# VH-VL binders against q9h9l3, part 420

Target 1, 176 residues: q9h9l3
Amino acid sequence: PRKMVAIDCEMVGTGPKGHVSSLARCSIVNYNGDVLYDEYILPPCHIVDYRTRWSGIRKQHMVNATPFKIARGQILKILTGKIVVGHAIHNDFKALQYFHPKSLTRDTSHIPPLNRKADCPENATMSLKHLTKKLLNRDIQVGKSGHSSVEDAQATMELYKLVEVEWEEHLARNPP
Short names: E, the ipSAE of ESMFold2; O, the ipSAE of OpenDDE; V2, 0.75 times the mean of E and O plus 0.25 times the DockQ between their complexes.

## First folded at step 22 (VH-VL)

Design Gh7 (framework fv_fezakinumab; at its last fold request DockQ between E and O 0.92; V2 from the best seeds 0.90)
Fold by ESMFold2, look of step 22:
Structure Gh7 (fold): chain C 176 residues (1-176), chain A 120 residues (1-120), chain B 111 residues (1-111)
Amino acid sequence: as target 1 above (176 residues)
Amino acid sequence: QVQLVQSGAEVKKPGASVKVSCKASGYTFTNYYMHWVRQAPGQGLEWVGWIDPDSGGTFYAQKFEGRVTMTRDTSISTAYMELSRLRSDDTAVYYCARSDYSYGYEFDLWGRGTLVTVSS
Amino acid sequence: QAVLTQPPSVSGAPGQRVTISCTGSSSNIGAGYEVYWYQQLPGTAPKLLIYDNSNRPSGVPDRFSGSKSGTSASLAITGLQAEDEADYYCQSYDISLEAWVFGGGTQLTVL
């Protein structure tokens, strides 16, 4: 059996008018929810918009943040060879400039059985906050002080566990 | 229609630089990575690198690091690859090809290629 | 040198089945990365033939099929036709090189 991890990232705005999303925090948890990695990351480009209301990233976090190239190496070492669970996970991989095997990728924003458990249309793209409230009776991302990527990664893993047996069997019969 | 249109053939001398363009049409340019792949006469395909047109981020194959620069102009949906300090073994057809970053890694759309000839 | 190994050539008569192998390693196909196949007709750009190991894009005939096992992949062509005469390339991602990698190509001759 392959080991499984969940990942969540927080982004800041770079590029013209701060519209480009650049990685500024990454958290990885194991199957049991234990934190394997949680670092603030310094983007290689000038930060135009910290997006603090959603990202929780402030200028002080960047003072001792791990440079992107170093952090990327650390993160990829953890992800390699594992089933990686995330929510809208393609955004996380894009921010990492990384390609993970599709057969080892699980995206809780696109799992029909999970949507069905939440009484949502099977092909709808649902937010992590919504699924967590409906299925785990838990409020995450509360307030406007920013998200916790550790909290979000842990919630993502717990959501996946609700459908893990069914979905893994489905994928074995119907490879992506 | 969905297509990639590349600049015309180039003839260069050793030591020069060449800049090839690839104009995207019929799709949202910033939603796909743009790859560059070359093929020397009678040889196979060789990946050069990619650019993310959204961020401007690039990633180059180690063989080309230090000699290749990929850029883009989102206002005209055009990607560029510049190869410097040209050698005769850089003679090849240079293709651009796109890939999605979300749910498919396949190179589903290719330009027709740009022949770059490096000769004395 | 190609990272993925393909036979340099294969041949078959019209109507026959041929297969083209693609052998990788633990850092690409063996690491779980998917295999893609491209057809290159003489004088033209490559065209996507198979994606995600075994899926066909719209417009690709069902006589083309792909499979993957362990560190290797295979392209099968049944009901071989004259227009299938082309070069065929497999492709995957290599995590050690952090690069998209191609096989060396296979020239298919229809006899």
Scores: ipSAE 0.855, ipTM 0.929, lowest interface PAE 0.7, mean pLDDT 93
Fold by OpenDDE, fold request of step 23:
Structure Gh7 (fold): chain C 176 residues (1-176), chain A 120 residues (1-120), chain B 111 residues (1-111)
Amino acid sequence: as target 1 above (176 residues)
Amino acid sequence: QVQLVQSGAEVKKPGASVKVSCKASGYTFTNYYMHWVRQAPGQGLEWVGWIDPDSGGTFYAQKFEGRVTMTRDTSISTAYMELSRLRSDDTAVYYCARSDYSYGYEFDLWGRGTLVTVSS
Amino acid sequence: QAVLTQPPSVSGAPGQRVTISCTGSSSNIGAGYEVYWYQQLPGTAPKLLIYDNSNRPSGVPDRFSGSKSGTSASLAITGLQAEDEADYYCQSYDISLEAWVFGGGTQLTVL
């Protein structure tokens, strides 16, 4: 079987009004939660809104940040050929200008058994924070310091592991 | 009605530039990537590149890097493809086509195509 | 030359079954990327026929089917009809090229 990794990205606001989401941090962990990648990333465009309360990104983090093109290459090298787990992962791939095979993608925001386990509607889109609290009894994204993409990636992997067997069997019977 | 309406046929001289437009309607323009695909007469389909109308981010096929520029105007839900330094082998029908990064990557909506003829 | 390989032409009589192959490599179909199929009627734009290897969009008859195995894909058409005469293209993504790639196209003639 293919190796599995989990990814979480933090975005900042660029563009005239800061409405464009640009990659500013990316964290990748393996199946055991070990960090494979964790870098601040410098967007190609001027940052208008750091979105710090959510992203955890501050101006000081951009001083030695890895340029986007370089970071993208590093990240893609890690992701290629892997089963990639993420929460609302299409946003991460979009920010990376990257296409990952659907068959090798696991989005914890779209796994009905996971929602069921959390006593949530199966067709609802629940937040990573909520699922983590309900199923792992762990608080993430606490305070005003913003998110930790490493913690989020680790939580995402742990959540998926709860339903991995069931979901992988489901996918085998019902390939996307 | 969900559709992509492209600009009319163009005739250009070698060395000139052409800019083709693609206006989207019936859906949220910024929720889909816009791809450009061309087809030379009697030949197959060739992917040129894509633009993210939301961010303005672009990605071009290596073959066209340095000659192609994709842009968009969100206020009128229109995507543009400009190809410069035209040569005879750029003669083709150019299509715009959308894809959804959230639900699937298939090109599920196509414009009717714009014929660009490059001749001396 | 197209990155994905298709036979230039196939033919069949009405009611017959025809198959169009699409051969890729380890950097596209073999890398796990989904295969898409498009039908292009004469003088028209391509139309999505199959997505994600084997799924049919609304309006596509079930006599069209797609499959994928290893580094190749296949489009099967059963109960061939005159209206099926068209060009068919397979599509996938190539991670080494970082590009969407098409097959060379297959011209289907209904005899």
Scores: ipSAE 0.939, ipTM 0.962, lowest interface PAE 0.5, mean pLDDT 96
ESMFold2 (binder alone), look of step 22: mean pLDDT 92; pTM 0.941
OpenDDE, look of step 22: ipSAE 0.922; ipTM 0.955
ESMFold2, fold request of step 23: ipSAE 0.840, 0.844, 0.847; ipTM 0.925, 0.924, 0.926
ESMFold2 (binder alone), fold request of step 23: mean pLDDT 92, 92, 92; pTM 0.928, 0.923, 0.931
OpenDDE, fold request of step 23: ipSAE 0.938, 0.938; ipTM 0.962, 0.962

Design Gh8 (framework fv_fezakinumab; at its last look DockQ between E and O 0.88; V2 from the best seeds 0.87)
Fold by OpenDDE, look of step 22:
Structure Gh8 (fold): chain C 176 residues (1-176), chain A 120 residues (1-120), chain B 111 residues (1-111)
Amino acid sequence: as target 1 above (176 residues)
Amino acid sequence: QVQLVQSGAEVKKPGASVKVSCKASGYTFTNYYMHWVRQAPGQGLEWVGWIDPDSGGTFYAQKFEGRVTMTRDTSISTAYMELSRLRSDDTAVYYCARSDYSYGYEFDLWGRGTLVTVSS
Amino acid sequence: QAVLTQPPSVSGAPGQRVTISCTGSSSNIGAAYDVYWYQQLPGTAPKLLIYDNSNRPSGVPDRFSGSKSGTSASLAITGLQAEDEADYYCQSYDISLEAWVFGGGTQLTVL
């Protein structure tokens, strides 16, 4: 089987009114939860809204942040050829301006067996926080300091591992 | 009705610029990437680039870097492609096409195309 | 010139089966990227025919089928009809080029 990694990104607001979501942090962990990548990223445009309450990003984090183009290259190098696990992962790929093969993508926000385990409707979109609490009995994204992309990536991987066997078998029988 | 309506045919001189528009209707404009694909007369399809109507982010094929600019006006669900420093080999039908940025990479909706003719 | 290689033309009689090949490389089809197929009737815009290697959008007859293996893909048309006369393009994503890429196109003639 292919190597598996989990990814989570944090975005800030750029553009005239900060409505543009730009990548400002990316965290990647391996199957065991070890951090493979965790960098603050400098968007190509001026940051208008750090969205700190949610992103955890502050101005000081951008002082030595990795330029987007460089970070993107580093991240893509890690992701290429891997099974990539994420929650609502389309947002992460979008922020990276990146297309990952569908057959190598695992989105924990769209895994019916995972929702079933959490006593949620299979077709509902549940938050990472909710699933983590329900299935792992762990609180993430607490406080007002913003999210931790490392914590979120680790939680995402752990959630997927709960349904990995079943879901991989399902995908093998029903290729997307 | 879900559709993409493109601007009319253009005739330009070499060295000039052309701006083609693509108006989306019948769906949420910002939920799909807008791609531009061109086709020279009697030739195949060539991908030019895409724009994310939500963020305004763009990604161009290397061949067109520095010469193409893609923009959008979300208020009227319209995407634009501007190609500058036109050459005769830029003569083609230019298509806009959408793809879902989530998990539907297929170009499932196309405009009817805009013929751009570059001639001296 | 095209990143994906297709035969320039194929032909068949009504009712026959024809196949169109699409040969890629390790940086696109071989990199697990899906293949898409488009049909372009004369004087019209391309139309999605097959997505994700083998899936048919609504309205596409089941006589159209797609498959993928290794670095190549194939479009099969059974029960060939006159209306199938068109150009067919395969499409995938190339991670090396970071670009969506098309085949050179195949002109299908119904004899």
Scores: ipSAE 0.920, ipTM 0.952, lowest interface PAE 0.5, mean pLDDT 95
Fold by ESMFold2, look of step 22:
Structure Gh8 (fold): chain C 176 residues (1-176), chain A 120 residues (1-120), chain B 111 residues (1-111)
Amino acid sequence: as target 1 above (176 residues)
Amino acid sequence: QVQLVQSGAEVKKPGASVKVSCKASGYTFTNYYMHWVRQAPGQGLEWVGWIDPDSGGTFYAQKFEGRVTMTRDTSISTAYMELSRLRSDDTAVYYCARSDYSYGYEFDLWGRGTLVTVSS
Amino acid sequence: QAVLTQPPSVSGAPGQRVTISCTGSSSNIGAAYDVYWYQQLPGTAPKLLIYDNSNRPSGVPDRFSGSKSGTSASLAITGLQAEDEADYYCQSYDISLEAWVFGGGTQLTVL
């Protein structure tokens, strides 16, 4: 049986006018929500916009942050061979410059049974904050101090567990 | 019309460099990775690397590290591959091909290829 | 040497069934990465034939089918037609190399 983890990442702005999204924090939790990895990550290029209102990243977090190449190696070692759960997870893999097997990937932003439980249209793309409030009765991403990637990864795993049996059975019948 | 249009054939001497272009049309250039794949005459396909047109990030096969540079110009939806210190065994057709990162990894659209011939 | 192993050639008469094998390892197909198949007609670019092990893009006839088991995959072509004469390549991702990898190609001859 494969082990399951959940991931969430926060990005800062790099490149011209800070419009490129570069990885600056990554958190990984196990099935029980225990933190397996949580590091601030230094992008390989100059940070133009910390995007603090959403990312929670500030200049002081970067002073001793793990360089991207090193952090990427650590993260990929954790993800390899596992079912990885995330929310809009393609953005996390893109920021990691990483290809995860499609059959081992779970995206809580696109699970019809999860939307149904939240009384949302089955094919709508729902935010993590909205699903967490409706289905777990918890407020995440509170205020303008930014998201917590640990909090978000934990919420993502809890959401997936609500539909895990149904969705895993669906995927077995309908391979991605 | 969704297509990739590549630059014309090139003839080079050993030690020179070549830059091949690939212009995308009919889709959002920055939503797909662009891969480069080469094929020596009578031989199979060999993956060279990819560029993310959104970020400009690149990833190269180990064999080409230090000799290949992939770039893009998002204002004209064009990707480039430059191969330096050419040898005769770099003679090949060089293809560009796109892949998604959200819904699958298949190379669903290919350019027609650019023949690069390296000879004295 | 190709990372994925294919037979160099296969042949069949019109109307026959042929199969093309693709053998990988524990770092690619065996690591749950999907298999993709491409058809390359003489003098043309490769064209996607099968994605995600067994799915056909629009316009690919249902006589083409793919499967995957363990570290290997297979492309089957039934009702063989002259137009099927081409080279066929399998592809997957290798996590140890961090590279997209192709088979060596199989030349299909229609007798």
Scores: ipSAE 0.822, ipTM 0.922, lowest interface PAE 0.9, mean pLDDT 93
ESMFold2 (binder alone), look of step 22: mean pLDDT 92; pTM 0.942

Design Gh9 (framework fv_fezakinumab; at its last read DockQ between E and O 0.93; V2 from the best seeds 0.91)
Fold by ESMFold2, fold request of step 23:
Structure Gh9 (fold): chain C 176 residues (1-176), chain A 120 residues (1-120), chain B 111 residues (1-111)
Amino acid sequence: as target 1 above (176 residues)
Amino acid sequence: QVQLVQSGAEVKKPGASVKVSCKASGYTFTNYYMHWVRQAPGQGLEWVGWIDPDSGGTFYAQKFEGRVTMTRDTSISTAYMELSRLRSDDTAVYYCARGDYSYGYEFDLWGRGTLVTVSS
Amino acid sequence: QAVLTQPPSVSGAPGQRVTISCTGSSSNIGAAYEVYWYQQLPGTAPKLLIYDNNKRPSGVPDRFSGSKSGTSASLAITGLQAEDEADYYCQSYDISLEAWVFGGGTQLTVL
């Protein structure tokens, strides 16, 4: 079968009033949750708001961060040809300026069987934190120190595994 | 009315520049990429690049890097494409087309096109 | 040369079925990227006809259908009508070029 990875990114604020989300960390894990990539990334634009409470990104992380263009090349090499799992994954791909095949994309924020297992409305958009608590009995994104993109990518992969057989069969019958 | 309205036809000499505009209406301008696609007379479609109106970020086909600049003004929901150092083989109709970046990539809305003629 | 290869022309009589092929490579269609089809009537802008290989937007009749296999895709038109006379383009994404790519276009003539 085709190899599967999970991705999660942390963003900082750039542009006017820090409204634009720019990539500042990316973590990729394999099917077993092993870390394949985890780097702090220097955006090409001035950082207006580190968003540290959520991103976990501080000024010190940017001192030796990998420049965006280089990091993007490394990340795309890992993603190409793979099934990529994420949560609200379109935000991650937009931050990477990247188009991934729709048939190879899995978004845990929009999988009806996963919502059903969590006793949530099938078409609701549920947060990663909520699904992880309900289905894995784990608390992630705890406290005010920011999210861990490694932890979030690992949780995303574990959530997908709960519905993988059902969802892959559904997609085979109903190509996206 | 969901539409893209482009600026009028242009006639330019070789070596000049041209700037084509594309005004969006009836939808949230910053929620979609704007693509530019050109078509030389009697020829096929050729992708030029995209701009993200939200961030101002751009991505150009390699053939046009160094000669094309895409910009936007979000206050008037307008995208622009400027092509410099024009040559006769830049004569084409230039289309803007919106494309999503989330779960669909289709170009579902096109402007009528702007004819740019380059002749000495 | 166009990155995606289409026949320059096809023809059919009213009521018949015609197909238009679109051949790509391992860096676009063969890399699982979706295929899109556009219809361009004379003197007009392209119009989306098929997206995500085989889906029809609202207003496109079900006699238009798309399919994809391996590195190639196909557009089928059944019940051919005079108003179907147009140019047809396939489109996909090429990861090696990091570019949206079009076929060279196919001129459909209704006999």
Scores: ipSAE 0.879, ipTM 0.937, lowest interface PAE 0.6, mean pLDDT 94
Fold by OpenDDE, last read:
Structure Gh9 (fold): chain C 176 residues (1-176), chain A 120 residues (1-120), chain B 111 residues (1-111)
Amino acid sequence: as target 1 above (176 residues)
Amino acid sequence: QVQLVQSGAEVKKPGASVKVSCKASGYTFTNYYMHWVRQAPGQGLEWVGWIDPDSGGTFYAQKFEGRVTMTRDTSISTAYMELSRLRSDDTAVYYCARGDYSYGYEFDLWGRGTLVTVSS
Amino acid sequence: QAVLTQPPSVSGAPGQRVTISCTGSSSNIGAAYEVYWYQQLPGTAPKLLIYDNNKRPSGVPDRFSGSKSGTSASLAITGLQAEDEADYYCQSYDISLEAWVFGGGTQLTVL
């Protein structure tokens, strides 16, 4: 069986009004929650909005941040060939300008059995914070210091593990 | 009435530049990547690159890096592909194609193509 | 020159079954990337025929089917009809090239 990793990214605002979401941090953990990658990333364009309240990114984090192109290469090397678990993961891949095979992608925001387990509508898009609280009885993304991509990636992996057997069987019968 | 309408045929000299437009209608322009694919006469399909209309981000095939520029105008749901330093082997029909991202990667909508002829 | 390899031509009589192969490598189809198929009628733009290896968009007859195994994919057409005469292209993503790649195309002739 393929190795499994979970990914979470934090974005900052670039562009004239800061409406463009640019990768500023990426965290990747293995099946056990061990950190494989956690780097601040310097976007190719000037940062207009750090979105600190949500992203946790501050100007000081960009001083020694890894340039986007370099970070992207490092991240892709880790992701290639893996089953990648994420929440609303299309945003992470978009920020990375990366295409991951659909058959090797697991998006916890689109797993009906996970929502069912959380007593949520199966076709609803629930937040990572809500699912984590409901199913893991853990509070993430608390306070005003912003998110921790490591914490979010770990939570995402743990959530997936709750439905892994059922979902993998489903995918085996119904390949995407 | 979901469609992509491309600009008309172009005839250019070697060394010149050409800019092809692709206007989208019937769907949310910024929800899909816009790919560009070309086809030389009697030849197969060749991917040129994509643009994210939402962010303006681009990714080009290595073959075209330095010569191709993809842009978009969201106010009129139009994507542009400009190819510079044209040479005879750039003669081709250039297609814009909508690429899903959130739920798939397939090119599910194509323009009718724009013939670009490069001749001295 | 195409990254994915297709036979240049195939032919069949009306009502017959034909298959078009698409051979990739460990960096595209073999890397689990999905395969897509496009039909291009003479003088027209390509049209999506199959996505995600074996799924048909609305309007595509069930005579068309796709499959993949290992580093290869295949398009099967049953009950061949005159209107099926066209060029067919397979497509996938190559992680080494970081590019969407096509097969060389297969010209299908209905005899």
Scores: ipSAE 0.941, ipTM 0.963, lowest interface PAE 0.5, mean pLDDT 96
ESMFold2, look of step 22: ipSAE 0.871; ipTM 0.933
ESMFold2 (binder alone), look of step 22: mean pLDDT 92; pTM 0.934
OpenDDE, look of step 22: ipSAE 0.930; ipTM 0.959
ESMFold2, fold request of step 23: ipSAE 0.872, 0.875; ipTM 0.934, 0.935
ESMFold2 (binder alone), fold request of step 23: mean pLDDT 93, 92, 93; pTM 0.948, 0.930, 0.944
OpenDDE, fold request of step 23: ipSAE 0.941, 0.941, 0.941; ipTM 0.964, 0.963, 0.963
ESMFold2, last read: ipSAE 0.877, 0.875, 0.873; ipTM 0.936, 0.936, 0.935
ESMFold2 (binder alone), last read: mean pLDDT 93, 93, 93; pTM 0.946, 0.944, 0.947
OpenDDE, last read: ipSAE 0.941, 0.941; ipTM 0.963, 0.963

Design Md1 (framework fv_amlenetug; at its last look DockQ between E and O 0.08; V2 from the best seeds 0.00; counts 0 for: pae E 14.5 > 2, placed apart)
Fold by ESMFold2, look of step 22:
Structure Md1 (fold): chain C 176 residues (1-176), chain A 120 residues (1-120), chain B 108 residues (1-108)
Amino acid sequence: as target 1 above (176 residues)
Amino acid sequence: EVQLLESGGGLVQTGGSLRLSCAASGFTFSNYAMTWVRQAPGKGLEWVSSITYDSDFTDYADSVKGRFTISRDNSQNTLYLQMNSLRAEDTAVYYCAKAGRAVAGPFDYWGQGTLVTVSS
Amino acid sequence: EIVLTQSPGTLSLSPGERATLSCRASQSVTSRYLAWYQQKPGQAPRLLIYGASTRATGIPDRFSGSGSGTDFTLTISRLEPEDFAVYYCQQYYSSPYTFGQGTKVEIK
């Protein structure tokens, strides 16, 4: 009944010494991995550290970027009422300055059946790169040019599908 | 609500200079990149130059590079275009534009333009 | 540089007819950073569509955009008298941010 999407974000450094994380890219995919949203986003504060080795964000991306307030509105319109899948998704919601209902949130970094399938400790926090390699036999985040939020969102959705039936039934029986 | 008003156009001889201004109101000017787009009489639209919200980047069409300088004053909500070494082919209506969502486009608000005529 | 080629150059139609305008890019426009503008004589351009398919605020739903990569289309489902104008596509993916040469939609 409820539609499901996966989200991933990239952040840049703002504030003193670039230690504050501000949203600079967001990608959203549907259940089939089709891209619903992928935009560079202009933070409202000056960018101190592009964090390019991790974020893939450079100054030229900001020239065409959608201002944060506008982008946030577009993103929240897509997320409202949907099950949202992410990896360590609290960081993405923090960057969006947004709370999504816990009952509609799925975090692949905290799903015990997924860890069991990967032969990892049930309570361990596993990286997206590690789970993707182990369970999907795919390499993501290759090289030093930064992460792709489209690639990461797609991987996150595929990981969730591996445990979707079991985990959705578990959540129905054990409401958070 | 959103208003962009260009000024400074006019008739000038080849090799001359003009400085265009664009007064902005009805939005937070310092949050947006700004751009100049021109249109020669009877012709299509040509992007001329863009500047980021903080002036950290400027960019120019090849046809004007080295001759035109874009700048802005966020305290006065004003965009500028300094045009030097003008040529006959620079004759056009010059539009100031605000990006609606992205800096280099799309351009969701436009001024009515100011005519620059370069005569030989 | 990404060159945008619009076709046809002129489209002669009657009110009530469907208009289909094409814009072809010389290179892929990644993330669908493509816009459509309408311009009437003596007026500034008006944004119709951005992101290839998203209508700008206040634009009637008879205007729709589609396409990706190199091929993009503006459709006006039923022409109104006020829709006879010149239409431009623009890519805002890569500098220089080029426009197509325009398609004039005129009364037959």
Scores: ipSAE 0.000, ipTM 0.506, lowest interface PAE 14.5, mean pLDDT 87
Fold by OpenDDE, look of step 22:
Structure Md1 (fold): chain C 176 residues (1-176), chain A 120 residues (1-120), chain B 108 residues (1-108)
Amino acid sequence: as target 1 above (176 residues)
Amino acid sequence: EVQLLESGGGLVQTGGSLRLSCAASGFTFSNYAMTWVRQAPGKGLEWVSSITYDSDFTDYADSVKGRFTISRDNSQNTLYLQMNSLRAEDTAVYYCAKAGRAVAGPFDYWGQGTLVTVSS
Amino acid sequence: EIVLTQSPGTLSLSPGERATLSCRASQSVTSRYLAWYQQKPGQAPRLLIYGASTRATGIPDRFSGSGSGTDFTLTISRLEPEDFAVYYCQQYYSSPYTFGQGTKVEIK
């Protein structure tokens, strides 16, 4: 079986009125939840909105942050050839300006068996926080200090593991 | 040599107020986040509050939120902690500590602390 | 919050012996954001290790840190008389920046 990793990114606002989501932190964990990558990342453009409440990113985190181009290279090296698990992962890939092959991507926000297990509508988009609470009995993204991308990535991986066998079998029968 | 010197501690009644100061020297004060950490008698260390190098962000432990205010004067190389509505459980030695520029920690230099005693 | 649990509570050893202190986190902490401090009676804490494994300035090489994820270790290869103190681990990965409850290394 292919190696599997989970990814979660935090974004800040750049561009006019801070509406452009730019990568400011990226965390990657392996199948066991071990951290493979966790870095603050410096966007190429001026940060207008740190979005600290949910991103957890502050100005001081950017002082010695890894430049985006360098970080992107590091991250892509880790992701290449692997099955990448994430939650609403399209946003992460967009921020990375990289799109992983669809056949090697697993988005826990769009896995009907996972929603079913959580007593949610199969076609609904549920939050990571909600699914984590329902299925793992764990509280994530608590407090006002912002999200922990490592915590989120770990939760995402654990959620996927709950439905991995079923979903991989489904995908084998129905390739994306 | 980095030096941090706390002052302002003392005896205060429950509900009272106290302002702590920390005079910094031996490094570029304005380049680093600063923090307060306290230690109740015979107990462990507890983070209290942090402030960024330019004061654009402050953070507090839940136990002191709404009561304590951290601030700094970079022109005077001084860190402050305004403590209002003091409680008995706030009794502790309060340490001023230097943090990093890019990260909240580690706390690489500490003052000798100032004792705050809150009587019921 | 991230809870750090240190073990043992007390470690009784003789000078010259090896000391191994454990710090377990309630959730994964990036090694980059884990520190160890030493505190002697009546003194302020002193930074020993940061980034889980990097010795602070002036710290003897008999002190070393290791670990990742949820398990971290401080090792004193050969205890000197001045090493008998309380040791704290601390994470500065996320607020609140919590400390462990401490391990007391005392003379046997």
Scores: ipSAE 0.013, ipTM 0.550, lowest interface PAE 9.8, mean pLDDT 93
ESMFold2 (binder alone), look of step 22: mean pLDDT 93; pTM 0.945

